# VH-VL binders against Thioredoxin-like protein AAED1, chloroplastic, part 2

Target 1, 196 residues: Thioredoxin-like protein AAED1, chloroplastic, of Arabidopsis thaliana (Mouse-ear cress) (q9zuu2)
Amino acid sequence: AITGASSGAGIGKGTADSLDTVKVLDLRGNEIPISDLWKDRKAVVAFARHFGCVLCRKRAAYLAEKKDVMDASGVALVLIGPGSIDQANTFVEQTKFKGEVYADPNHASYEALEFVSGVSVTFTPKAAMKILESYMEGYRQDWKLSFMKDTVERGGWQQGGILVAGPGKDNISYIRKDKEAGDDPPVEEILKACCA

## First folded at step 20 (VH-VL; from s2 with heavy chain T109Y)

Design t5
Fold by OpenDDE, fold request of step 21:
Order: structure tokens, then C-alpha cells, then sequence
Structure t5 (fold): chain C 196 residues (1-196), chain A 127 residues (1-127), chain B 106 residues (1-106)
């Protein structure tokens, strides 16, 4: 299906176990087990297709707009991208994203979460229109980041999603995998999952 | 206002190819998927495929088994549909249709539908 | 593919009467649209997203439904409303249309 709403659901133990082996990098280059991001706190974790992606940036902005609500609920806002630490830093510099940002250059978390991948799910009619809309709203894609070797080599076609997890490593209460580029859930759905 | 103007009627022999054009005016071309839909005489509508000009990516109804090629020229705001190995069953009016995207506030769903249509191009395949 | 079945095939009514057209999907559909096609013309959008009138569409046209059952209603038929109406789904590829309902003058 190319359209339709999907409700968040928990993930199976197998997926959780897989995630326990995944490490991401903070902006300083420190390796952090991804599950530690929600071990002792609840977190909204947004997975970006790549750090240059305009739709991902728009999503990040929308989430950031609700950060006060998240903060009030003790929920961390986290963004993970598949690029390098430098790309992550560039993302932060360009977007001024106020949440936590981590890099997963090996796409280990993306593989563990089995995010969909493909050109056909990246370049969709809806995605095109959403990109245009994003531009009209003032968001911009960073083309340099988009064409970096690692992004290109890995295709940049693997989609992301949104997790709500913690407290507890295995406590993933919400997962929404993007079916295609720009497949954003209503922010209210995320807030309901994290902060209700 | 957006207008889609298609090329004129075609008469073709079986086994030949036809290429129909659809020129867009009055709006942005590159970011809107252009679809092709055909309608056999007295029949319903059949979706053939689309192209996203800005991406250059096309997607096809597998029913046509690779006989359809959809292309776009952004410089002229024109989409093309080429159908090869024509058969009598391919006799139809062919339409280009622009896809639009609308987000309805309060709804959980985005809407994707065809907001503008070309006037249609009759392609007749006859011996 | 998602099969859309429209009923009735033909609806014969007089101006001023209410028209009710049905579209049933073989599976649940979230993005259902309606188009109007007059003789010798291209289809035009009528209803999008099951219940939203397209630009320029009179208020006498309304759409409803969810899941597998959708309805197009014309509250009071005008002479210009006699046409063929198609439902169309945009949930999955291939995109598909119903076979159409012809609203004809009685």
C-alpha cells in the first residue's frame, strides 16, 4: 500500500535483541549502544533517511516543535541518521535541531529495524509533492550531504521511521516504519505514544 | 490555471508504435506526477503508469508488459507516452492526468488524485 | 489489484431527483476518489478523499464512506449532471477505477 495510516505497535523480542547489539555515534564520536538512549528514559527516536534529506529535516522540525511537550513528560527527542559524524554535525548546524543527534554510519539500526529500502519508495509522486511543499515552507535539502560517497554507496534509499521507547531497553512501545519517503505520521500520534 | 494539451488523434497499424504527448501549462510541471490513463471505446478507465519529471522515474502497470514507455521533458513541460507492439485492443482514448497531493487537516490520510486531465488522444489501431 | 465495483451500472433519473451511487472495493481503501465524465470529454475530479469536493464542484455533490464501501450522492440532479461517474482508488498500484455508473435522464 502506498497510502494509509498505520498505527504504532511494539516490536518483537527478536528486534529488540537485535537492537541491543547496535551502536550509534554521538556528535563527539563516542559509541553508544542504541538501547542506552532509552534505557533509563523514554525517548522519541526519529530515523532519517539521510542527514541531507529535506523531508527528514521537516520531520525533525515538526518533532522539535513539540519538544516542550516531550520535555514536560520527561521524554527525550532523538534523531538518528545513517551518515558520518560530520554529516550529523552539519545537520545540526544547518537545522539547529534541538534534540539529540546520533550517527549510524553502518546502518546497523536501520537493518535491525528492517526499514524498507528502494528507489521506488524514495521517488514517489507523494514524495515529490511533499518535497515541493517543504521547499515552499522554507526547508531545504542539503545536496552536498545527499551526494556524499557513503550516502550514495548505500543508496540513500533506505527509509526511516519513528520509535517511542523506554524506559527499559526492551520497552519499545511504538514503531512506525516509513512506507515511503515523506510518510510522516501525524504528530499527535507520536505525542499520544510518548506523552499521553 | 493548469492546462494539459495532448497531441492529435493517431491511426496506427498493428505492431507499430504510437507516441502521445501531453503539454502542461499554467503551473509547475516537474514536481507533479503525470499519469496516463486510457479508455477503450465504451469502456472504463485503465491506469497505465506515471512519471515524475523531476526525478525522471516512471512506474508502469505490469499489464502492459513493458510495452509502455513514459518520458518527460521538463524544458518543454511535456510528458510522453509511447506504446509499442500495438494491437487492436489498444484502440482507446489516451489521457494524461496530473496527480496532486492534498493534506486534509484533521484527517489521517493524504489525498492523491488526478486534478487535471488532458483532452484525450484517440489512438486507433486497425489493419 | 484492488477491484472497484460500482453499482448500479445505469441509473435513470429525472432532474431534481436524488442520485445515490455505490462503489465497493475488494479490500479496504483509504484514498477513494470520484470523477465525472461527460460524453466526449475527459474525466474531471469530483470528490477526493471519499468526501471532499474538488474545486468548483457544486454542493449538491457529496461523498461518503470508508473501508470498502463508498457512496457518491447527488442531492438534486441538474441537467448537466447526467454523465458517467467513476470511483478510483489510490491506495496501491496498480491504480484502479470502477467500471463506472451512468446517470442518464429518465
Amino acid sequence: as target 1 above (196 residues)
Amino acid sequence: QVQLVQSGAEVKKPGSSVKVSCKASGGTFSWYAMHWVRQAPGQGLEWMGYIIPIFGTAYYNEKFKGRVTITADESTSTAYMELSSLRSEDTAVYYCARETYLFTRGSEYDSQYFDYWGQGTLVTVSS
Amino acid sequence: EIVLTQSPATLSLSPGERATLSCRASQSVSNMHWYQQKPGQAPRPLIYGASNRATGIPARFSGSGSGTDFTLTISSLEPEDFAVYYCQQYDSYPLTFGQGTKVEIK
Scores: ipSAE 0.795, ipTM 0.905, lowest interface PAE 0.5, mean pLDDT 93
Fold by OpenDDE, fold request of step 21:
Structure t5 (fold): chain C 196 residues (1-196), chain A 127 residues (1-127), chain B 106 residues (1-106)
Amino acid sequence: as target 1 above (196 residues)
Amino acid sequence: QVQLVQSGAEVKKPGSSVKVSCKASGGTFSWYAMHWVRQAPGQGLEWMGYIIPIFGTAYYNEKFKGRVTITADESTSTAYMELSSLRSEDTAVYYCARETYLFTRGSEYDSQYFDYWGQGTLVTVSS
Amino acid sequence: EIVLTQSPATLSLSPGERATLSCRASQSVSNMHWYQQKPGQAPRPLIYGASNRATGIPARFSGSGSGTDFTLTISSLEPEDFAVYYCQQYDSYPLTFGQGTKVEIK
């Protein structure tokens, strides 16, 4: 595949340090240092394209299906999305995601992790097929969220990724940056990184 | 079964434009990228570009320097390829080809390949 | 672009013989496919993902390889197998094909 599946890798110390200054918002609007999410525990952190993204919702569901395995290993499941607290709350209400959800309205974590962004990495043949598959499986795009101002400012073209980190702020053991929309790793790869 | 039916043969003068159509039937049109590939007489295959109908986005081989325009009409399940500023070297059979995506859950492989092809359209460029 | 080089250019064999076709990539490829084209016809998918037979393809066709070296094998040639075979990569744009190997009757 043009994007292909890639194995996770550790991130450089510089990137870890850049994350130390990044703040995200919990569902109540409290500012949380992102590194605190894995300071005292191991965490799987999924970075969504945006809270209305059907592909992100499917990914969240796939990860949530493995939450028991994560829990058994003392690993937290976390989702971060670029958007407002309201968008994050809407996401939780709609998806009933059982992991922790945080908003990054300033895209600070996405910039720090150098996630890619662009129309060309969003509207791909593979992305189209994966969206169709998601629809066939019952997942839906939230178009209202997709067209909110803060999402539109990024054009909805922001990509995400998956991080496995902790315990310890600098203990980042896995990072996979999505090359394009729908660039999902096998869930087994994530489990190997977090829970093996 | 999916079928791709292309428009008939064309004879064109140098400097003119040609527009070839590819109508899909027997399956979903909007979500599958439609590619165009050409083959000069006695030569190999050359990829030209694709369109994703549902997105309306197209991507092109830079070798054609903007001479190619690929469009799609979802209402008729038809893709189009227009080639302008025709040259004698553009004489070829032009194919539309549908891209499919296959993924096996739990495995490490996914595949994107052309699963269905049109019958081809001969475009002859001659003075 | 990724250049695909097929060898040999022409393979002359008799029915019942084994055919081995090679495709070499200028860089590592993870998504390699094979197509068959008969005279006057459009290409059709033969092998996808290096080793998977497309729908309706007989078991005598097999694909193998990884990285830069890929092989298409026809275990026992049938009369209908005499055609041109193309490898194709979908790892990066522009998408590219090999120049083709013609399997002809000896």
Scores: ipSAE 0.790, ipTM 0.903, lowest interface PAE 0.5, mean pLDDT 93
Fold by ESMFold2, fold request of step 21:
Structure t5 (fold): chain C 196 residues (1-196), chain A 127 residues (1-127), chain B 106 residues (1-106)
Amino acid sequence: as target 1 above (196 residues)
Amino acid sequence: QVQLVQSGAEVKKPGSSVKVSCKASGGTFSWYAMHWVRQAPGQGLEWMGYIIPIFGTAYYNEKFKGRVTITADESTSTAYMELSSLRSEDTAVYYCARETYLFTRGSEYDSQYFDYWGQGTLVTVSS
Amino acid sequence: EIVLTQSPATLSLSPGERATLSCRASQSVSNMHWYQQKPGQAPRPLIYGASNRATGIPARFSGSGSGTDFTLTISSLEPEDFAVYYCQQYDSYPLTFGQGTKVEIK
């Protein structure tokens, strides 16, 4: 199935309200209101399925390939994952991701944004092909991170999305909720939303 | 290059079951969803469901509620479709079809379509 | 369930003529495909993603459209093009096909 995305003025009011009390953790464990990530600057925020996911690692890499374009436009690149600070630090160590990384161990942002979850949206024909092609390109699943208790118990079948927001806490200009594992938008769609 | 070879035609009595095989050669089997599509005489195409061999998971069209079972054997690169409680309206040619994925890498949306089809298996249900 | 309605049901033309086949979806579709089926044969892919030719498909075949309205065009019919053509959507389960358009010799 091909998924659609939302873009345009005014889409952010209900979404911004859903995030008003959500906190995430930086890599040192400090709580940060999620809206502070785009309060003073525009940000592209990728929400990973979990920190060990091969498909999310590939998405992080393709977004990072565009970091120079984002920097030139004053746009931050942010990744949020539904796991512990230790899992987030392991992700950064293994991937060398050039953007900012935050942890959401309580899944509060995922719940507030109502991202999809379930086995039936994880093990799909598209996901199988995307995993195969990612492996052929040299990406690998981290099975240690994939089987950590928080990943398994809270949402091993959790899906993510991409948000473009800011400057300003209420200014959400683009949101895309993945319908299944591997549900990647064209990168140019993201660049149009953040950087056009 | 990739080839899908199905089992031969069958004549069945109402109330019985049929199991059609689809053997893949010339390519990777386990990662590709294998779909089943049927075509009644003189009619169009009807999707029945799929299996993804590497996951071992199947998904079915609700219209066949409880009557269809789709399986795969990775060791022989063979998918199977079993349809039970056969009725005369199940008379059709049954095709297996392999799903492909075109990753466009940021230029356009991804597309999923059936790149290879088996030759078809006629199942005739007669009393 | 997304219903695909093809028109016309039959298109009677001579070799060398231009064929235009339509497929209308009951709701917006992004993942639309076209297949060709000759008598006694399995379908084969022609067009994927509305407008992209599948491997080995001649340039005389082209597809266009978006939203709910899609078109398959054969710029100059060859003898081997007389067949039934089906559109198919992959936007939601169950996957569905149009009822077919038969292109036949006049």
Scores: ipSAE 0.299, ipTM 0.720, lowest interface PAE 3.6, mean pLDDT 86
Fold by OpenDDE, look of step 20:
Structure t5 (fold): chain C 196 residues (1-196), chain A 127 residues (1-127), chain B 106 residues (1-106)
Amino acid sequence: as target 1 above (196 residues)
Amino acid sequence: QVQLVQSGAEVKKPGSSVKVSCKASGGTFSWYAMHWVRQAPGQGLEWMGYIIPIFGTAYYNEKFKGRVTITADESTSTAYMELSSLRSEDTAVYYCARETYLFTRGSEYDSQYFDYWGQGTLVTVSS
Amino acid sequence: EIVLTQSPATLSLSPGERATLSCRASQSVSNMHWYQQKPGQAPRPLIYGASNRATGIPARFSGSGSGTDFTLTISSLEPEDFAVYYCQQYDSYPLTFGQGTKVEIK
């Protein structure tokens, strides 16, 4: 599996510029410039495919397991998903995710970050197995969320990724774009990026 | 134990189509990609494509230029491979092969390989 | 596509001898596997991930290598080991196999 993780100082400015005008919604519906999420702090930002995605939930969970390490390092754990505030709230209610959750109903951050999209990258043999594994581990997909209009319009084909940034709007130290559904990096890689 | 049982040998005329079946038993069918690999007499192995039954999505080797159609029936745990516009060069043993995925913790890579194979189906294309 | 070249084409050895089979990839490969195929039978997995024995595979079989060069070794050939061996990459589509190495009895 070709994992596309790019780390380096040069990645930060271009990516930061692309995100300069991007806003996300907190659970209360407040518009937040996405870069503010790591303006004054370091943050691990996980971008979910959608709030009902079982693989995304698993990712959220394995990141949350390391929240203590992140907290000790002053690093915020953030999840951003495409969808409505209601979907985001449902996600929190269902998963009890302890990190911060934001909604990007316009997919503005996803577009800005040029995350991969496509049926072929969503429905892969590996993704199928990963989904099965996630179910075996007790994770569940919310099909209701999966079939909501905004998700359906995107076909659930939008992939996510992981960003480590801050402090400072332009300080992006790590970006991994998922090549396919379930393309999770080792958690140690994230910890190295955020907390080493 | 997983077992893949394929349909019997076929003799076809050039220009015709053949549809080979592969029935899986002893395990889950829907979540495992089923691949098709063929082997011409005395030759090596050639990958044709795969299907993920649960998704119903198939991917093909472009070499076959749309002549191959892979389908799956989850209710019967059976995968199918149809090859159209048959040529003499299509004479081969056709295998279905299940893909397995192994995740090694701490490893930077995952392993995907064919863990179970059908017994093969000989397709002979002759005038 | 990634081209896999196996060498030698044929390896003639006696039981008890060591067999060394090579597979070279046209580009770096991270997911390399080996299959054994006996006459009239389907291939069976032998080594996955370059160095891991598949289920039921005897310890005399070992795999090594990285990047573009991979090796399958049979430490001491048993009569049942005379077969054709294929390497296969799963890094990119189309999936490809080597042309095979035939291990035959001398």
Scores: ipSAE 0.684, ipTM 0.858, lowest interface PAE 0.7, mean pLDDT 92

Design t5
Fold by ESMFold2, fold request of step 21:
Structure t5 (fold): chain C 196 residues (1-196), chain A 127 residues (1-127), chain B 106 residues (1-106)
Amino acid sequence: as target 1 above (196 residues)
Amino acid sequence: QVQLVQSGAEVKKPGSSVKVSCKASGGTFSWYAMHWVRQAPGQGLEWMGYIIPIFGTAYYNEKFKGRVTITADESTSTAYMELSSLRSEDTAVYYCARETYLFTRGSEYDSQYFDYWGQGTLVTVSS
Amino acid sequence: EIVLTQSPATLSLSPGERATLSCRASQSVSNMHWYQQKPGQAPRPLIYGASNRATGIPARFSGSGSGTDFTLTISSLEPEDFAVYYCQQYDSYPLTFGQGTKVEIK
């Protein structure tokens, strides 16, 4: 089911329409229309805050724990992060994430989906506790990626979300826009949307 | 066990400032948001804002912006709330309250509540 | 700002009776909590997330509701339950409390 709030008539366009011209980069630097990621199959698409974020690395891991359920349902697991293909490749190398990874250096998908941004939604009580618990579980912030110029200028306060879409470029069945850093949905909510 | 011990009652004149302290013991201080809540005599509870000591960041109820400053000292595990330009309607008991959060993969939203409260500090503003 | 309206303002009951306290939100909330405050004391948590008892809270306390309508129930009042009860939301800033329901001895 769609979890995002719809806009009023005359201003609101369907989420699929807002993504028509958006492209992301694969790990080799090739431009891919974002809708190609779910054109021929359903996909769970996680949008990270940035590639160095400890909270995003934890979310990626807990989604990947369910990859066998997704595979059995014919559902792809995809992660999109703001930043360069070098940052994306570093993320894959460090985390061994088993899903597909794409870069969005221009933040085009984030702008089209209207994900929130701001200092006041980044440094919150929930974020502090989630960082602490992630560190206790052995996840670590990548400080080099965190201080890259693009991360500091655009993505330092950027939040992400989760999209379930496909098959078909216009078939979007679930959107969740994070309210703040560390705003994770229960994994069962994602599985209900993609796989059951 | 976590304990929050606040500074003693104060009597203040209108236009002055007050700074209330809240010392935490029996647990970690730096990672937990410390909130401030006040209660005028015979009235309900009013949220003022919080600080997260590890971030050094504070967030304020707009009603009090410009008059309230919330700070923390990690070395002493103490949070502070300072209210300036005091008025008679600022007469209240001021509480510190610690936010709790239990990480799970589900139900995270319903675990952000105030598990420990200080004993309260009466601030009386009178001519 | 989310306004929480509690009813009744005062509930006069005898020990052993069932108390039902209402909290209505001005918009839908998912993080609704209940606190008890005895005279001269700080509030203490009773119910979090609408229906979960906080640590050490007796089974006679229960919470229910969703959306905009929430209820705190005390199945059989004991002498220590005569206090003021507040609902509180953590869905958006500023965090807000209801005005309180006083449960007093009839």
Scores: ipSAE 0.269, ipTM 0.698, lowest interface PAE 3.5, mean pLDDT 86
Fold by ESMFold2, fold request of step 21:
Structure t5 (fold): chain C 196 residues (1-196), chain A 127 residues (1-127), chain B 106 residues (1-106)
Amino acid sequence: as target 1 above (196 residues)
Amino acid sequence: QVQLVQSGAEVKKPGSSVKVSCKASGGTFSWYAMHWVRQAPGQGLEWMGYIIPIFGTAYYNEKFKGRVTITADESTSTAYMELSSLRSEDTAVYYCARETYLFTRGSEYDSQYFDYWGQGTLVTVSS
Amino acid sequence: EIVLTQSPATLSLSPGERATLSCRASQSVSNMHWYQQKPGQAPRPLIYGASNRATGIPARFSGSGSGTDFTLTISSLEPEDFAVYYCQQYDSYPLTFGQGTKVEIK
């Protein structure tokens, strides 16, 4: 279980091309081209494993603690989850996440970005310890969302990542593809990429 | 105070099997990966694999796959490593080692290293 | 698999001297650790994450390096420091150790 990140202006061109046709849903069900999320402003975009995931809920809260720094730099905080708008709305209601939330029910962004999936990258030594830590801090798995059909069908084994992009549809300056569940970067790495 | 106590030394014939135990006390067992590492006489350390008791799944170094089985019993806080089809080159001290994770709250990269080791179990394979 | 090559194989020094041990990885590594092993004992952690001392490790031990080149330094050798030292990576399975550097009394 290994973590990797890429940054730099030239790195994002191939990634941006992969996203050209990808759309996500806002909380009302409107289709949004994913690149619209950063065409006119820089954004930190977190891709959750799924909307019921305790590790993703902790990451979301952790990033939200830095929202004032992001706002001061003109940077939006965005979360995308695989699943339906109903699952996304449940996530927002339960967590009170301060950033923008979008659903990707077809997993199109996950496929385009080639995020990792699999049981063997979900049930790792790191994941066990991060789950334990999250529970000790009061975060909880939503088991109903975790067992919803489309969560289970895509496999609750989907991994996510973090993207820093914009302004400009092709301007991706940082991408981090989680190699396993709980594969969190140090916060300074994200802040350096978004909020110089 | 975490302690890992392993079963005693064994002498085995080629072609047989050995099962080494590692009992944990003084700490949490189920959430920590338990690794097995061996050391042939006068040689360095060789990682064999791990188990995570809470998940009940193991992961093996491919060099030992098919001959090694790692299991855990949460009720006794004991991990086991069984090595089959023993050869003379399997003569080694076998260690269990507990993986720890430093909870950094995002101040630096997380680190996974072995904080507690068993005392080692010498397995001698000879005719 | 990531191969770790330690040098020198043996380092013969007197108490009070500075020891410098090298570990080179075949690929870039972020999770490099160092262990000390005395005869008849299990290894013990010294340094984790290249530069952080494990609990109870004296300040004379320090680690540095990044990418593929890592160093363990013992600023002033004590009699109890004569042992074998191993680097270990946790970036990729299989987890691997260097072959060891023996620090012995000259």
Scores: ipSAE 0.303, ipTM 0.723, lowest interface PAE 3.4, mean pLDDT 87

